VH-VL binders against Ubiquitin carboxyl-terminal hydrolase 19 (USP19). Designs and how they scored, part 21

Target 1, 103 residues: Ubiquitin carboxyl-terminal hydrolase 19 (USP19), of Homo sapiens (Human) (o94966r282to384)
Amino acid sequence: LAFVKNDSYEKGPDSVVVHVYVKEICRDTSRVLFREQDFTLIFQTRDGNFLRLHPGCGPHTTFRWQVKLRNLIEPEQCTFCFTASRIDICLRKRQSQRWGGLE
Below, E stands for the ipSAE of ESMFold2; O stands for the ipSAE of OpenDDE; V2 stands for 0.75 times the mean of E and O plus 0.25 times the DockQ between their complexes.

## First folded at step 10 (VH-VL; framework fv_reozalimab_arm2)

Design y1 (from x6 with heavy chain N31R, light chain Y54E; at its last look DockQ between E and O 0.45; V2 from the best seeds 0.00; counts 0 for: pae E 14.4 > 2)
Fold by OpenDDE, look of step 10:
Structure y1 (fold): chain C 103 residues (1-103), chain A 122 residues (1-122), chain B 110 residues (1-110)
Amino acid sequence: as target 1 above (103 residues)
Amino acid sequence: QVQLVQSGAEVKKPGSSVKVSCKASGYYFERYAISWVRQAPGQGLEWMGGIIPIFGTANYAQKFQGRVTITADKSTSTAYMELSSLRSEDTAVYYCARTYEFGDSEYYFDYWGQGTTVTVSS
Amino acid sequence: QSVLTQPPSASGTPGQRVTISCSGSSSNIGSNYVNWYQQLPGTAPKLLIYDNNERPRGVPDRFSGSKSGTSASLAISGLQSEDEADYYCAAWDDSLSGYVFGGGIKLTVL
């Protein structure tokens, strides 16, 4: 996956929130997996705008977006949730430090 | 902390079936696949198959296709492995393991259950 | 037999560097990440190395993995008595559509 529209901000000293802007995510076939140095979003979507940017793909295509993080996280304390227009990923920092960016 | 707790030892007769459970805790059960790996006495590790709870889909090693059924109960965070038509060669320690799975290129087991001994004897 | 090939045994003295080999093919090691598992006597396996050379939390840096072509290697520096165990390499196999292990190697610390 070449690019996924996203932004992030630090929420307090211990967390980073990532917004992934993809609409109509299939909640039943999508998930986020976390490791110490990265996370991976695995998802299906019916978002026509998104699919248009990915020729040959459809609503049943499984997309993978892996992000290497600037700093370490606590994988088991990280969370995610789906909205109609985005995926919200909450990263728990291993150390209370300013990141200055996601990657 | 992540834990996988398996059901107790089983003694079975040839031709019967065994169902081993694996209760997961300490993480979001639906996120990660669960795989089953067995080890016969004095032998190496052998992958049997795995399931992604959120999808409900399981994949199996060719050797066990048609004879093994892997399921997951999201409500109890428990995975199951049922092996039918048991043979003496099925005597082994069976492990469940949390599986980091991203397609086929990245596939490994980062947490393991304590193992369940299944003995098949007449 | 095992799809991935490992020597059945290896040995070393405390403080030594030992290397454990794992040989595969283009359908497994050649195309997919290699992982290593340590199994102490009477215990469940433990993930030691993933994605060829990454260490999980708690694994000392004296353990290292490498991969080249269709072969992989686990190196243990500063060998300790507690390292006596069985070590398994593993990878996904595209041709089998399944996860495969090496036969395992018994490492003895003399």
Scores: ipSAE 0.605, ipTM 0.908, lowest interface PAE 0.9, mean pLDDT 94
Fold by ESMFold2, look of step 10:
Structure y1 (fold): chain C 103 residues (1-103), chain A 122 residues (1-122), chain B 110 residues (1-110)
Amino acid sequence: as target 1 above (103 residues)
Amino acid sequence: QVQLVQSGAEVKKPGSSVKVSCKASGYYFERYAISWVRQAPGQGLEWMGGIIPIFGTANYAQKFQGRVTITADKSTSTAYMELSSLRSEDTAVYYCARTYEFGDSEYYFDYWGQGTTVTVSS
Amino acid sequence: QSVLTQPPSASGTPGQRVTISCSGSSSNIGSNYVNWYQQLPGTAPKLLIYDNNERPRGVPDRFSGSKSGTSASLAISGLQSEDEADYYCAAWDDSLSGYVFGGGIKLTVL
């Protein structure tokens, strides 16, 4: 998978928020999987601009983007949601500490 | 802290329907799939289907397509499985289970309900 | 179509290493991760191994999983009496578009 546009910030001592900028996401087939030190975004999109950046791909292509995290999370307390233009991922830190970076 | 609590045992007659509930707590209900797995007496595990509550769409094992309806109520954090046209071979323990991951290659069940015994007899 | 095959039973003595096999096909084990579940008598199954060889927190490191081709194995080192249970392998099957379990194997600790 080609790189997806993203940014992140720490929300207090206990959480990290990750924004992943993908439009026209197919909500029926898109999800975020959480493990103790990574997450994987699995998605399909109909966004023509995104698909043009990935030759050979189409609306039925399943894209996967895995991020190895700097520290441990609590997978059962992590969430994701879709907004108009992005996917917001909220990571619940296992230890209340500043990470200083996502990865 | 994650809990899946199922409704109580049921005795049903052939030809009727049963609806089993699965109340989830301790996590963000709408973001994780709930699957249904059954186990007949002395038999192995059999996947029936599942639902991702935020999307509201269910998928079903081919064997059960047309007889099973899986739904979720986000407001009560409860999943349901309804099996119709019951017959004696549907006698089994029915489990709900939460998938940690879902998709073609990463599908597994990390938390299970206690099971609901459904007995189909005349 | 292809289904996951496990021997119906296995046995071992305390302290022994036991290997439990699971055989599938290219549409399941060959293409997808293998998971293992332990079921004690009268209880719901619990996750023992996921993604071929990963252990959930709380599962002792004497349980290990592996996969080769269309076959998978669960190894239990230092066998203990509390390991007496049914063990299921499982994977997604692309051909069936569904999740499949092995038939289960009853492990007896002598």
Scores: ipSAE 0.000, ipTM 0.591, lowest interface PAE 14.4, mean pLDDT 85
ESMFold2 (binder alone), look of step 10: mean pLDDT 93; pTM 0.951

Design y2 (from x6 with heavy chain N31Q, light chain Y54E; at its last look DockQ between E and O 0.93; V2 from the best seeds 0.00; counts 0 for: pae E 4.7 > 2)
Fold by OpenDDE, look of step 10:
Structure y2 (fold): chain C 103 residues (1-103), chain A 122 residues (1-122), chain B 110 residues (1-110)
Amino acid sequence: as target 1 above (103 residues)
Amino acid sequence: QVQLVQSGAEVKKPGSSVKVSCKASGYYFEQYAISWVRQAPGQGLEWMGGIIPIFGTANYAQKFQGRVTITADKSTSTAYMELSSLRSEDTAVYYCARTYEFGDSEYYFDYWGQGTTVTVSS
Amino acid sequence: QSVLTQPPSASGTPGQRVTISCSGSSSNIGSNYVNWYQQLPGTAPKLLIYDNNERPRGVPDRFSGSKSGTSASLAISGLQSEDEADYYCAAWDDSLSGYVFGGGIKLTVL
């Protein structure tokens, strides 16, 4: 997966929130994996706009988006939730420091 | 913290079945695969198969296909491994392990249960 | 017997550098990441190295992994008595569609 529309901001000194803008994500076939220096979003979507950007793919295609993080996180303290239009990923920083960016 | 707690030791007769449980805590159970690895006395590690709880899909080592069933209960954060038609050579310590799976190229076990001893004897 | 081949035993004295080898094929080590597990006597295995050369948190930097072609190697620098254990290499095997281990090597600290 080349690109997924996203943005991020630092929520206080200890967290970074990532918004992944993909609609109609299938919650039952999507997941997020956290490691110390990256996270991986694995998902399926019926988002027509997204699928049009990925020829040959369909609503049953499994997409993978791995992001190498600028700084380390606490994997087991990270969370995520699905909304109608995006996935919100909350990254718990290992150290209280400004990141200046996600990657 | 991540913990995998397995059920207690089992003593079984040949031809019977055994079902070992693995209760997970400290992480999103549904998100991470659980694998089963066994180790016969004085022998090496042997992968049996794994399951991704949110998908409910399991894959098995060819050696155990048809004889092993791996399941996961999302409501209790528990994975199960049932091995049927037990033989003496199935005597081993069976481990569950949280599995990082990102395609086939990245596949490893970052947390392990304490192991369950299964003894098969007549 | 094992898909991945390891010497059965190795030894070293405290402070030494020891290297444990793991030999595979194009369908496993040649194509996929290699992982290493440490198993202390009477305990469950522990992830030591993942993705060829990455260390999980808590693993000292005196442990290092490398991979070249169809072979992998685990290096232990500054060997300590607590390093006495069995060490297993492992990788996914495309031809078997399954995870495979080396036979394991027993490392003795003299």
Scores: ipSAE 0.843, ipTM 0.947, lowest interface PAE 0.6, mean pLDDT 95
Fold by ESMFold2, look of step 10:
Structure y2 (fold): chain C 103 residues (1-103), chain A 122 residues (1-122), chain B 110 residues (1-110)
Amino acid sequence: as target 1 above (103 residues)
Amino acid sequence: QVQLVQSGAEVKKPGSSVKVSCKASGYYFEQYAISWVRQAPGQGLEWMGGIIPIFGTANYAQKFQGRVTITADKSTSTAYMELSSLRSEDTAVYYCARTYEFGDSEYYFDYWGQGTTVTVSS
Amino acid sequence: QSVLTQPPSASGTPGQRVTISCSGSSSNIGSNYVNWYQQLPGTAPKLLIYDNNERPRGVPDRFSGSKSGTSASLAISGLQSEDEADYYCAAWDDSLSGYVFGGGIKLTVL
C-alpha cells in the first residue's frame, strides 16, 4: 500500500507518536499489530476521498500499512486510538534515545 | 506482560465433549488471533484452528471440522475450544497460543498457555 | 507422517555448531514463512525463530534460521546443555488451508 499520509514526533524520552491520516476508519474490521521493530495497520475505510485515490478499492477492501522502525520498541507497551479523522499510535521505545525519524 | 492461562485438567468419557478456556492478559486481546494446538502423549504438535476475536471468525483444520468450535469472549479476554464426540485418541495436552497473523504467509505463535491435559477414558 | 519432514534426532557436544533440517513443499515452506519452536521436556513450546530468520526477544543469537526453496534449517552455534529439547519447524500450507508442523527433532547434547 502507497499514499497513506502520516507524520510522527518524539514525545518525552520514551515515546514516538505517529498520526495516520485516514478518515472514517472502520473500528470493527481494523486492527494494529506491534512487533519489536515494526507495526502493521490493517484497516477498512468508508472515506470516499481515500478510496478514489486507490482505484479498484471499496469500503470492504482491507488495506495493509507496515512501517519498519528505526529503532526497537516495547510491543506490549505500545498503544493506539482510532478517531474519526485519523489513527494515533504511541510507540514505546525500548531504549530512551532520540531516533531522529520514524523509519 | 503477555500471559495466557488455561483451565485445569479434565477427565472425560468417550462420546462426551470438553471445553477448555484460555484467559489472556497483557495485550489488546481483540487484535491478535488465538490458536489451539494439541499434543498427544509422545507425539508432535497438531494445529486445530484459531480465531481473530475482533472479527469473530474461526478457521479450523480439516481434520477437526465439525467436531471443534473455537470462540472468543472479548468482555473477559477469554478464548474457548470445545471438542465434541471425544474418543480415546483425543487424549492430549491442549495449548492455546497467541497468533501473529497477517495474510496467509505470516502465521506463528509467539506466546503459549501452560497447556490443559484432557484424558478420554472409559 | 508429518507434512514437514524432520530427522527424528540430532546430537552434538557443548560448543559445537549443529544444523537441524526441515523439508517441505511448494505449498508450505516454498510459499510461506518458516517458524521454529523449542519444547523443553514437560513444558509448552516456545517461539524460537519466526519469518524464516527473525529472532524474538530473549532468544540468544546463537540460534539462527534460514530457508532455501522448499527446505529450511535451524542452526545452533556454541551448543549448550540447556539446548537439549525438541525442535519443530512449522509453516502455513496453502493446499491444506492450515498450519503444519514438522514431526519434531530431539536434540541431545552429549
Scores: ipSAE 0.234, ipTM 0.806, lowest interface PAE 4.7, mean pLDDT 89
ESMFold2 (binder alone), look of step 10: mean pLDDT 91; pTM 0.941

Design y3 (from x6 with heavy chain F102W, light chain Y54E; at its last look DockQ between E and O 0.90; V2 from the best seeds 0.00; counts 0 for: pae E 6.3 > 2)
Fold by ESMFold2, look of step 10:
Structure y3 (fold): chain C 103 residues (1-103), chain A 122 residues (1-122), chain B 110 residues (1-110)
Amino acid sequence: as target 1 above (103 residues)
Amino acid sequence: QVQLVQSGAEVKKPGSSVKVSCKASGYYFENYAISWVRQAPGQGLEWMGGIIPIFGTANYAQKFQGRVTITADKSTSTAYMELSSLRSEDTAVYYCARTYEWGDSEYYFDYWGQGTTVTVSS
Amino acid sequence: QSVLTQPPSASGTPGQRVTISCSGSSSNIGSNYVNWYQQLPGTAPKLLIYDNNERPRGVPDRFSGSKSGTSASLAISGLQSEDEADYYCAAWDDSLSGYVFGGGIKLTVL
C-alpha cells in the first residue's frame, strides 16, 4: 500500500471529509473508487519527495490506498476533488450518525 | 442511481461493422472502467475488453484485438464498442458494464446495461 | 471450452441448499478474486458475489461464496423459485491478461 499523509473530520451527521496530502498528483490518471464500506484512492504522482519514500517506484507507478470505513456510506453520493496540495474526499454516510473516527 | 443505457438492436451483413453505444448516468463516468461482454445465442458470457475513460486507453481480449475498438466520450458520459469484419458467429447480445478494478486481482462488473442484440446475416 | 469449468446444470427444490462449483487454475482463481453473476432468463447478468465472498447491496444472505485453491463455490441456502437462472463464475486470468467466465450453470428449481 502507498504511504499517504492524511486526516479526516466529520461534517455534521451526514458526511465525513478526508484530506489526503499528495503533491503533483496526475489528475488524468488518478481516481477514487467507493464501495459500501471502503474507498480506494488510485493515483500517480511526480513528487520526488513522495517517490523517495517508495523505493523502486517512479512517476508512472500506480499507487493504491484503500481505507476500510467504520460505518457504511452511499457510494454514488461520495465525491472527491483536488486542491493545490491535497485530495479532498467527501463520504456520504448511509445512516445519519456520528462515527467518532474514520476507521 | 447508476444506469447504463445501450443503443438499439442492429441487423448487419457479413463484412460490415457495428458500433454500440452505452450512456452512463448516476456516477462520475471518468472514474470507473466500462467493459464490453457478449453472449451468443444459447452461449455463455465472453469478455471483449474495456476502457477507463480518464486514461482514454482501452484493453482488449486477445481474441478480439484488431477487430474491436472501445472508446469513451467524457463530455457525453458515453462508451462505444465497434466490431469490424462481422461474421455470422458475431451474432450475440452485447453488454456494457461498469467495472470496479485494481490492476488485475479485483476486477468485476457491478452495473450492467440492458444489452444490444446484433444480428449478422446474409 | 471455457477457461473456468462449471457443470452445465444443477437442480433443487424450494428450501434446499445447493452448491455450484467452479474450477480454474493458478493463473486465475488461484491468484485472483472470484466473482459470481446471476442471469435470469431474458435479462442482463447481475453481480451476485464479488471478491470471493462479498455480497453487493440487495443480494440476500442466502447467497454465499467461497474459494479454496483453484476452485470456487457458490452456495444458495433456502432455495426459492426466483433463483432459477444461469450462474457464472469469473476471474481475471494473469496468463491471458484478460477476464474469464465459466461456461455457466443452469439452475432449475423444481
Scores: ipSAE 0.102, ipTM 0.791, lowest interface PAE 6.3, mean pLDDT 89
Fold by OpenDDE, look of step 10:
Structure y3 (fold): chain C 103 residues (1-103), chain A 122 residues (1-122), chain B 110 residues (1-110)
Amino acid sequence: as target 1 above (103 residues)
Amino acid sequence: QVQLVQSGAEVKKPGSSVKVSCKASGYYFENYAISWVRQAPGQGLEWMGGIIPIFGTANYAQKFQGRVTITADKSTSTAYMELSSLRSEDTAVYYCARTYEWGDSEYYFDYWGQGTTVTVSS
Amino acid sequence: QSVLTQPPSASGTPGQRVTISCSGSSSNIGSNYVNWYQQLPGTAPKLLIYDNNERPRGVPDRFSGSKSGTSASLAISGLQSEDEADYYCAAWDDSLSGYVFGGGIKLTVL
């Protein structure tokens, strides 16, 4: 997966929140894997606009978005949740430092 | 911290079945695969199969297909491995392990249970 | 027998650099990431190296992994007595549709 619409902001000194803008995510088949230096969003979606940008793909296609992070995180303290229009990923920083960006 | 705690040692007769449990904690259970690996006495490691709890579907090593069943209970954060038609060669320590899994290219075990000894003898 | 091939044993003295080899094929090491596990006597295996050369937290930098073609290698620099253990290479095998281990190598620190 080349690109997914997203933004991020630092929530206090210890967290970074990432918003991934994909609608109609299938919660039962989607997940986020966290490692010290990256996270991987794995998801399926019925979002017609998203699927239109990915020819040959459908609602049962599993997409992968891996992001190499600028700084280290605490994988087991990271969380994610789904909304109707986006996925919110909360990254717990290993060090309380300003990142200046996600990647 | 991530922990995998397995059920106690089992002694079984040939032809019987054994079901080993693996209770996970310290992370979101549904999110990560659980694999089962066994080790016969004095032998190497052997992968049996794995499951992604959120999907509920398991994959198995060819050697054990039809004889092993791997399941996961999301409500209790517990994975199970049931091996039927036990034979003496199934005597081994069985490990559950949290699995970082993305398709086939990236697959490894970053946390392990303490192991469960299963002895099959007449 | 194991799909991946490792020598059965290796040895070294404290402070030495030792290298453990792992030989596979195009369907496993040749196409997928190699991982390494350390197993101390009487304990469960521990992830030592993942994705060919990445170290999990807590693994000293004296451990390093490399991969070339259908072979992989684990290097241990500054060998210590606590490094005496069994070491397993592992990878997914496309032809078997399963995870495969090497036979394991017993490393003795003299």
Scores: ipSAE 0.838, ipTM 0.944, lowest interface PAE 0.6, mean pLDDT 95
ESMFold2 (binder alone), look of step 10: mean pLDDT 91; pTM 0.942

Design y4 (from x6 with heavy chain F102Y G103D, light chain Y54E; at its last look DockQ between E and O 0.96; V2 from the best seeds 0.00; counts 0 for: pae E 3.0 > 2)
Fold by OpenDDE, look of step 10:
Structure y4 (fold): chain C 103 residues (1-103), chain A 122 residues (1-122), chain B 110 residues (1-110)
Amino acid sequence: as target 1 above (103 residues)
Amino acid sequence: QVQLVQSGAEVKKPGSSVKVSCKASGYYFENYAISWVRQAPGQGLEWMGGIIPIFGTANYAQKFQGRVTITADKSTSTAYMELSSLRSEDTAVYYCARTYEYDDSEYYFDYWGQGTTVTVSS
Amino acid sequence: QSVLTQPPSASGTPGQRVTISCSGSSSNIGSNYVNWYQQLPGTAPKLLIYDNNERPRGVPDRFSGSKSGTSASLAISGLQSEDEADYYCAAWDDSLSGYVFGGGIKLTVL
């Protein structure tokens, strides 16, 4: 997956929240993997608008989006949750510092 | 911190089955695959298979297909490996390991259980 | 016997640089990332290197990995007595649809 609509903001000095805008994500087949320098979103979706942008893909296609982070995170302290319209990923910073961006 | 705690040592007779458990903690159990790797005495490591708990589907090494069953219980954050039709050559230490799986090209074990010794003897 | 080939043993003196080799094929090392595991005597394996040359947290920078073609190498600089262990290379194998290990190298620190 080359790109997925997203934005991010720093929540206090210790966290970065990432919003991934994909609707109708299947919670039972989607997950986020965290490493020190990146995270990977793995998901399936029935979002027609999203799927239209990916010819040959369907609701059972597994998409992968890996983001290389500019700073280190604490993988085991990171969290995520699904909403009807997006995925919220909360990244715990390894160091309390301003990032200035996600990547 | 991430921990994988396995069940205790087993002594089995040939032809029987053994089921080893691996209780995970310190991370989102459903997100990360669990693999099973065994090591016979004085031998190297051998991958048996793995499961992604959220999917519930497991993949197996060809050598063990039909004889090994890997399952995961999300409610208890526990993975299981059952090996049937045991033979003496199955005597080994069996390890569970948290598995990072981005795709087939990126596949590795970043946390390991303490191992479970399974002895098969008449 | 192992899909990936490693010499059975290696040795070095404290402070020495030691290189451990791992030979595979196009279906494993040639196409997939190589990982390295350290197994101290009587313990479970530990991830030492992942994705060819990345170190997990806590792994000293005196450990380094490299990959070229169908071969991989683990380098240990400034060898220490606690480095005495078995070392395994590993990778996914596309032809087998499974994870494969090298035979393991027993590293002795003299």
Scores: ipSAE 0.844, ipTM 0.948, lowest interface PAE 0.6, mean pLDDT 95
Fold by ESMFold2, look of step 10:
Structure y4 (fold): chain C 103 residues (1-103), chain A 122 residues (1-122), chain B 110 residues (1-110)
Amino acid sequence: as target 1 above (103 residues)
Amino acid sequence: QVQLVQSGAEVKKPGSSVKVSCKASGYYFENYAISWVRQAPGQGLEWMGGIIPIFGTANYAQKFQGRVTITADKSTSTAYMELSSLRSEDTAVYYCARTYEYDDSEYYFDYWGQGTTVTVSS
Amino acid sequence: QSVLTQPPSASGTPGQRVTISCSGSSSNIGSNYVNWYQQLPGTAPKLLIYDNNERPRGVPDRFSGSKSGTSASLAISGLQSEDEADYYCAAWDDSLSGYVFGGGIKLTVL
């Protein structure tokens, strides 16, 4: 399982944005799965610094990072986007309310 | 809104092959596996195999290894299952299903196609 | 001759609670999550319970799942006529490297 640096913020009453800081992510083998109260980032990375934090792992290791959410989301309205140095995940809340935290 | 729409019914002769399509919409096709499950008349459900489209490789139930080929076309969001050397015992309804797969331990089908009837008769 | 065993049928009267069993082994139910599918006559199966006891959106709370050792159960409280269907348990099997279903159980509401 991964050590994954992240932060998040609420974007209005309807969304939460999660930034996941993983460099050199392999876009062709990486994906995000959404369910009603969690998401799972599944990824591979070639970042040497990241891999040194996970003994026995290499560029072909599949890492899984699952977050149990504080409240419910609409899974099929959630999105993600890879950038050069991170993954941005946008969660669509099922109920318009402040969560006060991601988990 | 997640939908899986399958190709129409097929009537085939023994020894031939059949290819069933499954067109996905309402989600990011490449993220989720598609599995194929069949059901003979009056019988239970039987998993045949599946594919994760972004990886492009399929796995198969041992019973079907060598007779079934599962593929995906990312540009059309369509999965295919081809079964060869058909026998009368292959008469069944064939379903595609979107698969949630965290790992081996957590694996299930959350959305199903309408089914495709394949009849193998001489 | 399914890898997971279920009784072939069960019955109940409206309002009753019924329990449907599923028996497996250490290579499937003992190691992996159990899921349940409902199949109404003439329709595709639908997911009823996942991860042993979780209900997807839209499944009434009168359906519940549980697991103990290598066995699993589906309970239906407040039985209704529309619950008449086939019910399948399922899980990944490590020794077969594949997904396995029970033989299915036909539930009749009398």
Scores: ipSAE 0.445, ipTM 0.862, lowest interface PAE 3.0, mean pLDDT 91
ESMFold2 (binder alone), look of step 10: mean pLDDT 93; pTM 0.953

